# Ledger of designs, part 21: VH-VL binders against q80uz0r647to840

Target 1, 194 residues: q80uz0r647to840
Amino acid sequence: RALVIAQELLSSEKAYVQMLQHLSLDFHGAVLRALENVEQEGREPLAQEELRQGLRELPAICDLHQGILESLEQRLGDCGEGQPQVADIFLAREQEFEHHAAHILQFDRYLGLLAESCLLSPRLATTVREFEQSSQGGGQSMKHRMLRVVQRLFQYQVLLTDYLNNLCPDSAEYDNTQSALTLISKVTDRANES
Key: E = the ipSAE of ESMFold2; O = the ipSAE of OpenDDE; V2 = 0.75 times the mean of E and O plus 0.25 times the DockQ between their complexes.

## First folded at step 7 (VH-VL; framework fv_rovalpituzumab)

Design y2 (at its last look DockQ between E and O 0.69; V2 from the best seeds 0.00; counts 0 for: pae E 7.5 > 2)
Fold by ESMFold2, look of step 7:
Structure y2 (fold): chain C 194 residues (1-194), chain A 124 residues (1-124), chain B 107 residues (1-107)
Amino acid sequence: as target 1 above (194 residues)
Amino acid sequence: QVQLVQSGAEVKKPGASVKVSCKASGYTFTSYAMNWVRQAPGQGLEWMGWINTDTGRPYYADDFKGRVTMTTDTSTSTAYMELRSLRSDDTAVYYCARETYYYDKGFYWYFDLWGQGTLVTVSS
Amino acid sequence: EIVMTQSPATLSVSPGERATLSCKASQSVSSYVVWYQQKPGQAPRLLIYGASTRATGIPARFSGSGSGTEFTLTISSLQSEDFAVYYCQQYYNWPLTFGQGTKLEIK
């Protein structure tokens, strides 16, 4: 039962990484290139510089989840009929989840900065439109795509809770899963409190 | 004056093609996407697609893919739409429209500037 | 694709009266709706965007409301120049789609 939930964690992680790669590698790069071409008498607008800095969280989040996916593939590709061992994958990356915390705490601000930057740069606005309509982007609005970055952590809470309930309470994996769930919950609780 | 000026009316036979021009003035052409929308006589509006005027990359509505080509000439600030293999039901007024955005819990893309329209009549 | 359905197809009213035009989406489009006015022989003109925000230069007698699947354009004191066709359009998802129009005509 635990193995089935761990397999769902792996398969959903694959889909999430594909979405992150498109968002962080293709869109992020296109936005940065468009910002480099903004013309205002020798100086970039302050809001656009803040947006550039905020968007740097996306590559870091993508790197985090690429590592998680690779580790899940290794652990579950080798897992036979026994109890799976995946919780330490999350615990080993505790510091990197701070990029998610930064994203959650500043999510609405980053959307506002993107919109303000588009007001000052119609060329940037066109870039956002082009990405929204690209086949790799799936036709969803930019707001929906940015929201999907945070959705994964809430999905982890659900999956890890179900996983925990199907582990032997004596096992190290049970204790590690409780710790992983605590780690994820701290990040998501910041969204509830802000 | 900020405006879009389109080419004049055209009469075509079935099977021919038509190329409509849309010249922008009073603003930076390459900073705004250009859309094409048509309206058959007495009918509503039908979106045909859009083009990134900076890169020249077009995006076509599914119903028009294979028959439409959208291009730009940045040196003259002009967008073009060519519709091939014309049929009688392609008789319509064809509009170019500049898009812009508004943010309020999402990006709202809308057309704030329209050309005067170009009537294309397809008859045998 | 998201179908936008306008009602009524034709609305006959006298100047000075209140006109109410409806637009329904086949699925939720949040507040991603715009309204255009089109007079005979003219290109469409932007009236309302974001379901409820008037475009620059649009008189206060025009108002929009709605969210989700149902949207309303209201003209509170109809002027003679307001007799035209009105279109709603959604920008929730691609492709962009328009309602079929509501013709507002003089009674």
Scores: ipSAE 0.020, ipTM 0.553, lowest interface PAE 7.5, mean pLDDT 82
Fold by OpenDDE, look of step 7:
Structure y2 (fold): chain C 194 residues (1-194), chain A 124 residues (1-124), chain B 107 residues (1-107)
Amino acid sequence: as target 1 above (194 residues)
Amino acid sequence: QVQLVQSGAEVKKPGASVKVSCKASGYTFTSYAMNWVRQAPGQGLEWMGWINTDTGRPYYADDFKGRVTMTTDTSTSTAYMELRSLRSDDTAVYYCARETYYYDKGFYWYFDLWGQGTLVTVSS
Amino acid sequence: EIVMTQSPATLSVSPGERATLSCKASQSVSSYVVWYQQKPGQAPRLLIYGASTRATGIPARFSGSGSGTEFTLTISSLQSEDFAVYYCQQYYNWPLTFGQGTKLEIK
């Protein structure tokens, strides 16, 4: 049963990373290009820089999850019918999850800055809207896709909890999974405070 | 005055194509996306697609993919919608509509400006 | 796609009376709902956006309310020029979809 849950973790991670890549590469790129045009117009350079800084979290988060995905693929590929080891994948990346925290905490500010920029540049607004129309997004708004980044952490909590419940309590994986859950919870707690 | 002016009524045979134009005036054409909506006689509104007037990149509703092409001419501030392989159920008034937005903890979009509509009649 | 269902199909009301039009979404669309008015032979006209915000130039007798899956357009005191077809539209997900419309006619 633990292996089955781990496989579900892997499959869901694949789908999530695909979505996240679209956000990180296409949306981030499009917005940055549009922002350059706004800067050329001499509009609100400080606000634009702050927005640009906020957007930098997306590539970092994407890198994090891409790494997680690769590790999951390797671990589950090597495991066969044995007990999987997946908890340390999260633990080894504790510092990288701070980008999630930053994303959560700055989410409203980020969107506000984007909105201000769009008010100054309807062209930028159209660019953002165009991204929302992309087929890879499943028809969801940009804001909702951004929220999915946060929601993935909650999914981790659910999946890892189920995973934990199917491990031997005396196993190292059990302890590591508990630690991983604690790590994820620390980040999600910040989300609840925002 | 801010307005959208569409081309005149069209009568087509089944299998033919129609191209409707929508000329914008009174605002920066490339700053606002353009939508196309049609309405069959006595029926409701149906969204057909969306086009970025700056980049020219279109997005079509699934029901029209393969049969519709949306384009723009920035030099004349004109949007075009071409519908191919016409059939009787394509008989409708076709509208162009400008998309705009407001922000309140999120982006809300809406059509604030409409063309007068173009009647396309498909009959044998 | 999200299905928008309006009710009733036809609403008969006397001038000066209150009219209440319903729009239901097949799933939550938050507040991403727009209302349009259409008179015969004319293009739709924007009334309400964001479920409850009146567009510029729209009389105060028009109001929108609701969130999630249930939305309402209210005309507090019907004027002769208010008899038309009203459409709701969701802007939550692609593709954009409209309700089938409510015809407001004079009783």
Scores: ipSAE 0.530, ipTM 0.815, lowest interface PAE 1.0, mean pLDDT 92
ESMFold2 (binder alone), look of step 7: mean pLDDT 91; pTM 0.925

Design y3 (at its last look DockQ between E and O 0.55; V2 from the best seeds 0.00; counts 0 for: pae E 8.9 > 2)
Fold by OpenDDE, look of step 7:
Structure y3 (fold): chain C 194 residues (1-194), chain A 124 residues (1-124), chain B 107 residues (1-107)
Amino acid sequence: as target 1 above (194 residues)
Amino acid sequence: QVQLVQSGAEVKKPGASVKVSCKASGYTFTYYTMNWVRQAPGQGLEWMGWINTDTGRPTYADDFKGRVTMTTDTSTSTAYMELRSLRSDDTAVYYCARETYYYDSGFYWYFDLWGQGTLVTVSS
Amino acid sequence: EIVMTQSPATLSVSPGERATLSCKASQSVSSYLAWYQQKPGQAPRLLIYGASTRATGIPARFSGSGSGTEFTLTISSLQSEDFAVYYCQQYNNWPLTFGQGTKLEIK
């Protein structure tokens, strides 16, 4: 049962990482290029820099989850052993989850800055439009896509809880999974406070 | 005056191609995306695609992919739509429409300026 | 694609009366909905965007309401120039799609 849940974790992580790669590489890259053009026009350089800083978390978050995915694939690909071991994948990356916290805290700010910048630069607005159209998401707004980053943490809570409920309470994995849940909860609590 | 002026009516045979022009005036051409919408006689409106007037990058509706090409000439503030392999059901009035936006907790896009339309008749 | 369905197909109303036009989406389009007016031989004209915001120069008798999947265009007191075909359009999802139109005719 625990293995089945772990496999669901892996499959969902794969899909999530694909989405993140699109955000990190295509959207982030496109926006930065557009911002460079805006800067050349001499418009609101400080606001542009602040926006760049806000969006800088996306690549970091993408890297985090790519690492998680790789680790999950490795751990579950070797599934000849009866007991999966996945909790430490999260625990080993505790510091990297701070990028999620930053994303949550700065969410409204950088979206606001993006909006303002788009109002000043139709080129930037068009860049955003192109990204929205190119995405296979079929209609999710930029805001909603950014929120999906946060939503994944809540999915972790659900999946890891189910995972925990199917582990032997006396196992090391059980304790580690509890720790992992605590870690994720600390980050999601910030989301709830925002 | 802000306006879009399209080229004149066209009569084509099946299998031929048509290229419609849309000339913008009264505003900065590259600041607004350009869309193309057609309307068959007595029918509704059908979105064909749009083009980034700054970069020239087009995006087409799936139904027209492979048969349509959208281009722009920034020097003349003109958008072009070419439709190839014409058939009878391509008979329609073709419109260029300027797309703009406003922000209110999200981006809202809409067509605020339309060309007068170009009738393309495909008949044997 | 999102299918936009307008009703009724034809609406007969007398001058001075209220007209109510419906537009339904096959799935939620939030407030990303526009209304256009088209008179014979003319291009569409933007009336409402963002479901409820009147475009510049549009008379106050025109109003839009709704969100999600249900939308309404209301003309409070019909004028002679208001008899035309009206289209709703969603711009929430690609591809952009229009309703089939409602013909507003004089009773």
Scores: ipSAE 0.505, ipTM 0.796, lowest interface PAE 1.1, mean pLDDT 92
Fold by ESMFold2, look of step 7:
Parts: C-alpha cells; sequence; structure tokens
Structure y3 (fold): chain C 194 residues (1-194), chain A 124 residues (1-124), chain B 107 residues (1-107)
C-alpha cells in the first residue's frame, strides 16, 4: 500500500506543478505587466510594490517543485516490485524547501494585497477576472487557486503520514520518512502560529 | 450621472440576428467590464458572457458560444451584443450590466449598474 | 455549473412584517453571493454582496447571512416598495449563475 500512496504523492505533485506553472508563467506575467502600466500612470501604492516582490518568487518555487516532480517520476518509474524510496527527495532539498515554504505561507496575505491593488486598478482587476475565467483554472476563483498553493504543505504532511504507516519500521525509508515529516511539521507548525 | 442606456425594442423573425447597444456615461468605460444578461418573459436571469472593454476580448457562456458576438467601441463608450440564428425561445429582455470594483481577497463578480433592458421579440 | 435554488417560489406577507428568503447552492460558494431586487418592468437592483454586505443606498432593513451552501435574505418591517422578485447569484465559479427567483407579494 506504500507504493499506492507514493504514486498519489507523484500524481498530486504533477497537479501542483501544473498549477504553479499556470500561476508563474501566465498569471504572474500578466499581473506584472498590468502593474507596470499603473506605474507609468504615476499610481503605484506600496501594496502593489509588495505584491510585485512577492510574485517574483513564483518562478523559483515552480522550478523547485518541478525538480521534486522529476525525482518522483524517476524513483517510481524505477521502483518495479520493490518498496518505494521517495523520502530523501524532500531531505535533499531541505534548505530550499524551508526557504520557499516560508514564501508559500504568505500567499493569503498576497491575496489581500491583490484585492487592494484591484480596487485601485480596474485594468488589473480585469486581468484577474480573465484568469479566473480561464479553462486552465478549472472554473475556480483566484482565491481557491492560491489557497491550493498554501494547502500543499499540509497535503504533504497527510500523504507522508499515511506513507509512513505502510512502511517496514526497520527500513531506512521509514527513518527517512520520519525525518521528512519532521521537516514539514516544523513549517506547518509555524504557519498555524501565524 | 452614471448610467447605461440601451437601444430600443426589436422584433425579429426566426433565423435573423439582432444587435443591442449599451452606451455608458458618467464613468471611465474601459475601467469596468461589461456583462450581458437576459430574461425570458416570466423567467429568471441568465448570464450570457462579458467583454473586457480595455482589450475588446469577449468571454461567452457555453450556451451562447457560436451564436453571440460581443464588441465595444471605446470612442463612444458603447458595448454591443449580437445574437444570431434567433429562435422563438430567444424572446427576452436583454440587459447590459457593469460589475462593481473588486473588494476582498476573493474577487467579486456582481453587478452594481444595469441598463434599462432591450426587449427582443422573435416571432414569425 | 453551480445550481442556485431559491425557496419559497412565492412568499405572501403583510406590510410591516419580516420576510426571510432562502437560497441554496449545489456546492460551496463560500461567501461569494449577491442578492438582487427586481420590480415589474425594471432592471434588477443590487441589494447585498459578499453574502452580507449591503450595497450603497440600500436601507438597513435588508440583511443577508450565510456561507457555503445556504444563504438567507431577511427584510425586516416590510415596506410597500419591497414587494418584488428577489434573485440570488453566485460568483464563486464560472459560469455565473442565478437562482430562479422568489416572488414577494402582499398578503
Amino acid sequence: as target 1 above (194 residues)
Amino acid sequence: QVQLVQSGAEVKKPGASVKVSCKASGYTFTYYTMNWVRQAPGQGLEWMGWINTDTGRPTYADDFKGRVTMTTDTSTSTAYMELRSLRSDDTAVYYCARETYYYDSGFYWYFDLWGQGTLVTVSS
Amino acid sequence: EIVMTQSPATLSVSPGERATLSCKASQSVSSYLAWYQQKPGQAPRLLIYGASTRATGIPARFSGSGSGTEFTLTISSLQSEDFAVYYCQQYNNWPLTFGQGTKLEIK
């Protein structure tokens, strides 16, 4: 059953990367271009600059998770009939994961900044509405899409806990999965406090 | 005053087309989207789609794709909706509606300003 | 698409009394819900947005509540001008959808 849960981790990471790519490539570029037009009109409040800075992290976050996805695809493609080995994928990226996880946890605040910026710029608001209408977004509001970005960290915790419960306790993968859960729990505990 | 003024009532035969105009005044036309909503006699409201008045790019509800064209003329602050291949069940009042400013993290799509409506009657 | 169901279809009440109108969504729309009033021969008028926020110029006797799938519009101390058809509209998901309406009529 460990293999089934590892394959769910892979499929959900695929969906997460696709969503990050849509936000990072399509939406992020359109928003930055719309904010640049506001700057040319001399109307650039502090909220819009902070939003611009926060959105600049999206490409790096997307690249990190693309790397995780590629590693999961390789490991589960090579797994055959054996027990899966995926926990070290997270441990190998501990520093980058903690760095980018901190930025992901601020996405609810970025939603607020986006809302305020849309009040000051109807053109930006129109850009967001076009994105919400987009078939790539599955008919979900921007709020729902960005909440999925935050929810991924909690989803890792759920999936890795279930995975751990289906591993041989004397295996290295069991120990590595406990370490990966410790890493993720530190980040999610900080989010619950803020 | 801030208002939307639509063209007058139309009577059409099945198979014809109709083009309804909606002129905005009292606000900056390209700063708000324009939506179209219809209401058959004695029936509720049905959203037809919207147009980005800044770019002229429309988005249509699935039930109307292939039969509707939405356009704008920014020089006159006027939006247009054309419905083709009319049927008797297209008899309705057609409204243009401007959405309000987004406020809150969820981005709202609700309509704070409506045109007076244009009755389109389709009969032989 | 999200189906919005209003009840009752018709509500008969006397002036000065309270009316409570219901709107149910086929799946959660969070708080992304608006209410409109429409009198015969007139365009709809926005009453409430965000489930509970009164639009500009709407009298305090109109209030909205609810979240998720169940919403109510309450009109306290009904006035003669309040007898109309009321529509709810969700804007959580595309396409935008309206309820079928509740006719509020004088008893």
Scores: ipSAE 0.006, ipTM 0.549, lowest interface PAE 8.9, mean pLDDT 82
ESMFold2 (binder alone), look of step 7: mean pLDDT 91; pTM 0.932

Design y4 (at its last look DockQ between E and O 0.86; V2 from the best seeds 0.00; counts 0 for: pae E 3.9 > 2)
Fold by ESMFold2, look of step 7:
Structure y4 (fold): chain C 194 residues (1-194), chain A 124 residues (1-124), chain B 107 residues (1-107)
Amino acid sequence: as target 1 above (194 residues)
Amino acid sequence: QVQLVQSGAEVKKPGASVKVSCKASGYTFTSYAMDWVRQAPGQGLEWMGWINTDTGRPYYADDFKGRVTMTTDTSTSTAYMELRSLRSDDTAVYYCARETYYYDSGFYWYFDLWGQGTLVTVSS
Amino acid sequence: EIVMTQSPATLSVSPGERATLSCKASQSVSSWVVWYQQKPGQAPRLLIYGASTRATGIPARFSGSGSGTEFTLTISSLQSEDFAVYYCQQYNNWPLTFGQGTKLEIK
């Protein structure tokens, strides 16, 4: 039933937000601190400002999904028994989904810039090691964590398609879900074309 | 001249503790992580854990949690490993090792500089 | 954690001959294997990283190969100083783990 799928959307969004919070609050802050140390040592700041700008995509993606999670919790928080209404949560946020596309387009470049910066600073490399070894990261590499940022959009396509197939075709939620799928597909198609 | 120089051999009784020192010279101590690896007589290498020398935060291998403490003194560029509640199977040579990496689609970690080793003998 | 298993435990070879040492991982480690050499009474020395890249100062007679779960260290023309114990290490997954070693002995 549609409600079960909407509950899965909520639970998976909660897990996704937790992952984004670790990346955007903990890792991003530690990298910026390590980059300041490189500047204080008088080393050339090759790629440092570009890396900082690229890493800001993570906080923006985190803000987007925190809003989505809050809205989902408000709509579904008591495990309601009626027909769920969640599609408009996505429709209101089309511009914010551009952050996902920007990350996709720049993912390999940002990893390369981080690696180049680590050549100038073993302290930065040690920071990367700490987060890769983090128990909250499950031992996954930084590369895999960054790819999970992108993968969520494809997960939405799967979940919303299944959700749509379990809605009454005459309902407003059916129409809104079709529109949300079109929105998500537009973003993922742009990312695939790059 | 880049090197790691460890403290001398120790003989201990079961139940005692040992603290091995590892002094770095010729490079910036806080710029590299430090790992500890041991080798029992006639046996292979066993990783014990590592310490972020800049922050002082240690990470221990599961087999040593609760018995090992790793610390640093940045003013002397020295790392320490203390192993408590010694038993006869803790007899080994204990090494400190500086960690390095390379990048190829990800970060890959290994040891490019080793101390000379410290023999700890737990009398049985 | 990933178990690294080396074979044989001991390999007896004459100087000038070729030695082939094997290292097997309990699950894929891609190409992220390091080889160390250890002579009696000495600390390990880095030989090969990335499965096949020689560290600075390592003679060309040392070569490494492999990917996934199977890795090989080859010494093409053994010199007297090459008789030592050799360890593989994976660095694909935490914690870092070592093989148990292969002792290369003079025949």
Scores: ipSAE 0.268, ipTM 0.626, lowest interface PAE 3.9, mean pLDDT 82
Fold by OpenDDE, look of step 7:
Parts: sequence; C-alpha cells; structure tokens
Structure y4 (fold): chain C 194 residues (1-194), chain A 124 residues (1-124), chain B 107 residues (1-107)
Amino acid sequence: as target 1 above (194 residues)
Amino acid sequence: QVQLVQSGAEVKKPGASVKVSCKASGYTFTSYAMDWVRQAPGQGLEWMGWINTDTGRPYYADDFKGRVTMTTDTSTSTAYMELRSLRSDDTAVYYCARETYYYDSGFYWYFDLWGQGTLVTVSS
Amino acid sequence: EIVMTQSPATLSVSPGERATLSCKASQSVSSWVVWYQQKPGQAPRLLIYGASTRATGIPARFSGSGSGTEFTLTISSLQSEDFAVYYCQQYNNWPLTFGQGTKLEIK
C-alpha cells in the first residue's frame, strides 16, 4: 500500500512538473523578453529588476521538482521488493525548498510589480495574456498557476502522511518520512503566515 | 489621432475567401493586441479571435478555427483577417478592435478602439 | 462559453427619463463586464468597463453596476443621442462573448 501511494506521488509529480516547465520556460522567458523591451523604453528600471528577481524563483523551483521527479522515477523503477524509499528524496533537497519559501513570501510583491509593469507596457500585458491563453495552462490565470506551486507542497503533506501511515513504524523510511513531513511543514507554515 | 481604418466593402461568392485590412494610426501598433469581431445584419456581436501584434501569434475562436487567419504587418501598422470557405451566413460587418486592459487581482481586456467596419457580403 | 443575456430586447423610453438595461451571465463573471453603445451604421463605442467604470469621455448620466451574474446599465436622463443599441460583453472567460443587445428607442 505504501508503494501505491508512492506511485501516486510519482504520477502527480509528473503532471506538476509539466505545469512548472510551462511556468518556468514559457512564462518566465516571455516575461523577461518583454521586460527587456520595457527597459529599452526607459521605463522604471528598478521596478523591472525587482520583478526579475521575484520571478527567478520559478526556474529554481522547476529544477527542484525535476530532480524530485527523476529521483522518484529511479527509486520506484528499481523497487522490486515492495519497500520504496522516497523520503530521502525530499530530505536531500532541503535547501532547495527555500525557493518555495521565497516564492510564497514574495508572491504578492512580484504580482504587484508585474501588474504595475503591465500598466506601463501594453506589450508585457499582451505577453501575460498570451500565456494565460496558452493550451498548456488549461485556461487558468497566471495568479492561479503561481498558487499551484504553493499548493503542491500541501499535496506533499497529504501524500507523505498517507505514505507514513502505511510504513512500518520501526523502519528507517518511517523516520525519514517524518523528517520529510517536518521539512515540508516548515515551508508551508510560511504560506499560512503570508 | 488614434484610429483604426479598415478596408472597403467586399462582395464574394460562396467558397471564396476574403481578406480585410485594419490600419492603425496614432499609437504604437505593436503595443496593443488586435481583436476581430463581426456582426451579421441586424444581429449581435461575435468575437472571432485576437492576434499578438508584437509576436504575430494569433488566437482564434473555436467556431472559426481552420477558416480564419489573422496576420499583421508591423511595418505598415496593419492587421489582416482572412476568412476562407465563405458561406452566406458569413455575411456581416467585420470589425477590428484594439484591446486595452486593466489589472485588478488579474488581467482583464476589453475594446476601447474600433475600426469603422467592413461589410462582407456573400451571395451566389 | 458564457452566455450573456440582455433584457429587454427593446426598451421604449421618453427623453429625460431613466433607462435601465439588464445583462445576465450564465455563470459568474465577477465584475468583468463591458458595455458598448452602437448607433446605426457605426462601430460599437465603449461606455463602461469593469462593470462600473466609465470610459473616458462618457457622460456621467451613464452608469454601470452589478457583479457575478447580474449587471445593469443605467442612463439617468436620456438624451436624444442616447437612443441606440447597447451590448454587454464579458471578458472573464474565453471565448469573449456578447449579449444579444438591447435597443433603446424613443417612446
């Protein structure tokens, strides 16, 4: 049963990473290109730089989850004995989860900056619209897609909890899973405080 | 003066194609998206799609996919809409409309500038 | 798609009187509704956006209200130039959709 949950973790991670790739590569890239055009117009360079900084977390978060996905695929692909080891995948990336924390903390800020920048640059606004209408986005707004990044952490909490409940309490994986949950909780707590 | 000027009326036979032009002036053409809306005689307004005037990427309403092509010429600040395989129910006034926007917890777009319209009549 | 339904189809009002036009959405569109005025032989003209914000140059007698699924355009005191067809449009969801229009005519 633990294996089944781990497989659900993997399948959901695949879908999530696809979404993240769209955010990181298409949206982030498009916005940066648009911002370059805005800079050439001599408009609000400081605000633009702040916006760039705020959006830098997206590629980092994408990299994090790509790594998680790869590790999950490897671990579950090699799992012939029925005892998956997935908790350490999260623990090994503790520092990378700080990008999630930053995303949460800066969320309102960079959205505000983006809005302001769009007001100054119709091109940027059109870029954002194009992204929102992209086939990969399912019609969701940019804001909602950004929120999905945070929501994934909560999904981890749910999935890892279920995973934990199906592990032997005396197993190393059990302890590691508890640690992983603690790690994720630390990050999600910041979301609740925002 | 900020304005959109469209090409003249067209008369076409069923099965033919029509290409309507919309020339922008008085503002930066590539800064605003351009939409197309049509209106059959005595009927309401129907949204056809929009084009990113900066990148040239078009987005069509489902009802027109496969029959419509939207393009731009940035050098002349002109948007084009081509409708193929014309039928009688395509008889309408076709409008280009400049899209503007505002932000309120999200991006929302509407039309603040319209062309004068181009009547396309499809008759056998 | 979201269906926008306007009522009444035709509204007969005397000059100087108040006109109230309704627009109903098949589902919530928040406040993302636009009102246009169209006179015969002319393109639509932007009146209200964001359900309640008057566009530049629009007289104060025009006002918009509503949220969710119910929207209203009000003309407080009708002028001769106000007799036209009015359209509501939602821009909350793709595809963009318009109401069928309300014809405001002289009583």
Scores: ipSAE 0.253, ipTM 0.714, lowest interface PAE 2.0, mean pLDDT 90
ESMFold2 (binder alone), look of step 7: mean pLDDT 91; pTM 0.929

Design y5 (at its last look DockQ between E and O 0.55; V2 from the best seeds 0.00; counts 0 for: pae E 4.3 > 2)
Fold by ESMFold2, look of step 7:
Structure y5 (fold): chain C 194 residues (1-194), chain A 124 residues (1-124), chain B 107 residues (1-107)
Amino acid sequence: as target 1 above (194 residues)
Amino acid sequence: QVQLVQSGAEVKKPGASVKVSCKASGYTFTSYTMNWVRQAPGQGLEWMGWINTDTGRPTYADDFKGRVTMTTDTSTSTAYMELRSLRSDDTAVYYCARETYYYDKGFYWYFDLWGQGTLVTVSS
Amino acid sequence: EIVMTQSPATLSVSPGERATLSCKASQSVSSYVVWYQQKPGQAPRLLIYGASTRATGIPARFSGSGSGTEFTLTISSLQSEDFAVYYCQQYRNWPLTFGQGTKLEIK
């Protein structure tokens, strides 16, 4: 049942967006506030500026998925029981999935830059520790939290494959779903090549 | 010399409070978190909580929440732990410990510097 | 919270020999384990962090291994100063928790 799988896609997207909003508010904002204190002390190492630039991917990924969620809500909320049409939602945002590719390729590097910056910024080091131990995160490591961002793409592959298997092969939605799977796979395959 | 020096031993009655000090020297006090760990006689180590020495913001272990207060004085590079409503089973050596990290594809946190310990004895 | 269980409680070994100490976590802690040494009347001393990385100044005879739920500390060619209590500690989740200790003593 294609509609049941499309509803699962919607409900899991809601959960993912909530996770992204929490991560973006807690991590991105806290690091930027800590870097502001370093700037007040008149220190602005090159590594800190590279780190600041790299962290901008998280808000962009959050914005992408808020758009996907809103579109899924529109398509599935009003249509009810009809044949679902959701694959174009992903196809319309092909360029924006480059933020995921950038995150996959760079997050280990930016975690390393964060560690180097912590040598020069006590506030940044304690910010990292507080974020890792936040109540919402249950004490997960920084690396683990960064990996959760990319986990959704693999979940899309599973869900869209199941969805495809329940569509009429003659339909436009079948073709669009194949294209969406190809789009997602291109993003994940770039990561595997690095 | 990089060290943590704690206040001397205390003898207290049940229901009283105790405030243990931990003075840092030889390093930048606000660059590291400060943790408090206790050890009852003949027993292992028990984490009590930690404090962000730059902001003064503490986090307490659940077993101590409501009766412990952790503070800092950055002008003297000193951390404080106050334990209230003392019971006989609070008899222990109380340690302050500095936490730092090493990065190797992740942050690896550890206590690299410990105070000498402060014996607090609670008896009627 | 995560319970760290050490075994044996006491290990009697002759100087110059090898000692192997075990630490088990009640749930996976990945490699987020630290080992400390504590001599009578002294504060704990950092030995190993990240399950296997020796701290600065720790002799090569100390080695750590393990991931997930099972961890070991191995001391080769024991020296007289190595007879102490050893604690493992997980730092993956708050509250931070320690094992109950393994006392290494002279046979």
Scores: ipSAE 0.222, ipTM 0.640, lowest interface PAE 4.3, mean pLDDT 84
Fold by OpenDDE, look of step 7:
Structure y5 (fold): chain C 194 residues (1-194), chain A 124 residues (1-124), chain B 107 residues (1-107)
Amino acid sequence: as target 1 above (194 residues)
Amino acid sequence: QVQLVQSGAEVKKPGASVKVSCKASGYTFTSYTMNWVRQAPGQGLEWMGWINTDTGRPTYADDFKGRVTMTTDTSTSTAYMELRSLRSDDTAVYYCARETYYYDKGFYWYFDLWGQGTLVTVSS
Amino acid sequence: EIVMTQSPATLSVSPGERATLSCKASQSVSSYVVWYQQKPGQAPRLLIYGASTRATGIPARFSGSGSGTEFTLTISSLQSEDFAVYYCQQYRNWPLTFGQGTKLEIK
């Protein structure tokens, strides 16, 4: 049962990473290019710099989850091993989850800056529109896709809890999974406060 | 005066192509996206697609992919819509519509300026 | 695609009376709804955007309300020039879609 849940974790991570890559590579890249054009026009350079800084978290978050995915694939690719070991994948990346915290804390500010910049630059607004129109987006708005980044952490809580409930309490994986849940909870608590 | 002026009515045979023009004036052409909407006689409105007037990149509705081409000429502030392989059910008034937006915790888009429309009649 | 359904198809109202037009979305579109007016032989004209914001130059007798899946365009006191076809449109998802229209006619 624990293995089945771990497999669900892997499959959902794969799908999530695909979405995240679209955000990190296409949206981030497109917006930065648009911002460069805005800067050349001499409009609100400070606000643009802040917006760029806010967007910087997306590549970092993408890298984090790509690493998680690769590790999950490696751990679960060994089809015959009895007890999977996946909890340490999260624990080893504790510091990287701070990018999620930053994303959560700066979310409203980021959107505000983006809005302001779009008011000043129709080109930037059109860039956002093009991103939202993209086939990878499933018709969801940029804001909703950005929220999905936060929602993934809550999904971790659910999946890891279910995973935990199917582990032997005397196992090292059980303890590590509890630690992983604590780690994720610290980050999601920030989300709830926002 | 801010306006969109479209080309005149067209009569085409089935299988032919039609190219409608939409000339913008009174505003910065590249600052607004351009949409195309058609309306069959006595029917409702159907969105066909939009084009980034700055980059020239178009996006088409699925129903028109492969048959429609949207282009712009920034030097003349003119948008073009070409529809190929015409059939009788393509008979409609075709509109260009300027799109703009406001932001309030999200992007709200709308068509605030319309061309006068171009009747395209497809008949054997 | 999101289907926008308007009702009624035809609304007969006397001048000076209140007209209420409905638009229903097949799924939630939040407040991403636009209303247009179209008179015979003319292009559509923007009335309301963002479900409830009147466009510039639109008389105060026009108002929009609603969120999610149910939307309403209200004309508080019909004027002779208000008899036309009205369309709602959603901007929530691609492709952009319109309602089939409500014809407002003189009773």
Scores: ipSAE 0.533, ipTM 0.810, lowest interface PAE 1.1, mean pLDDT 92
ESMFold2 (binder alone), look of step 7: mean pLDDT 90; pTM 0.914

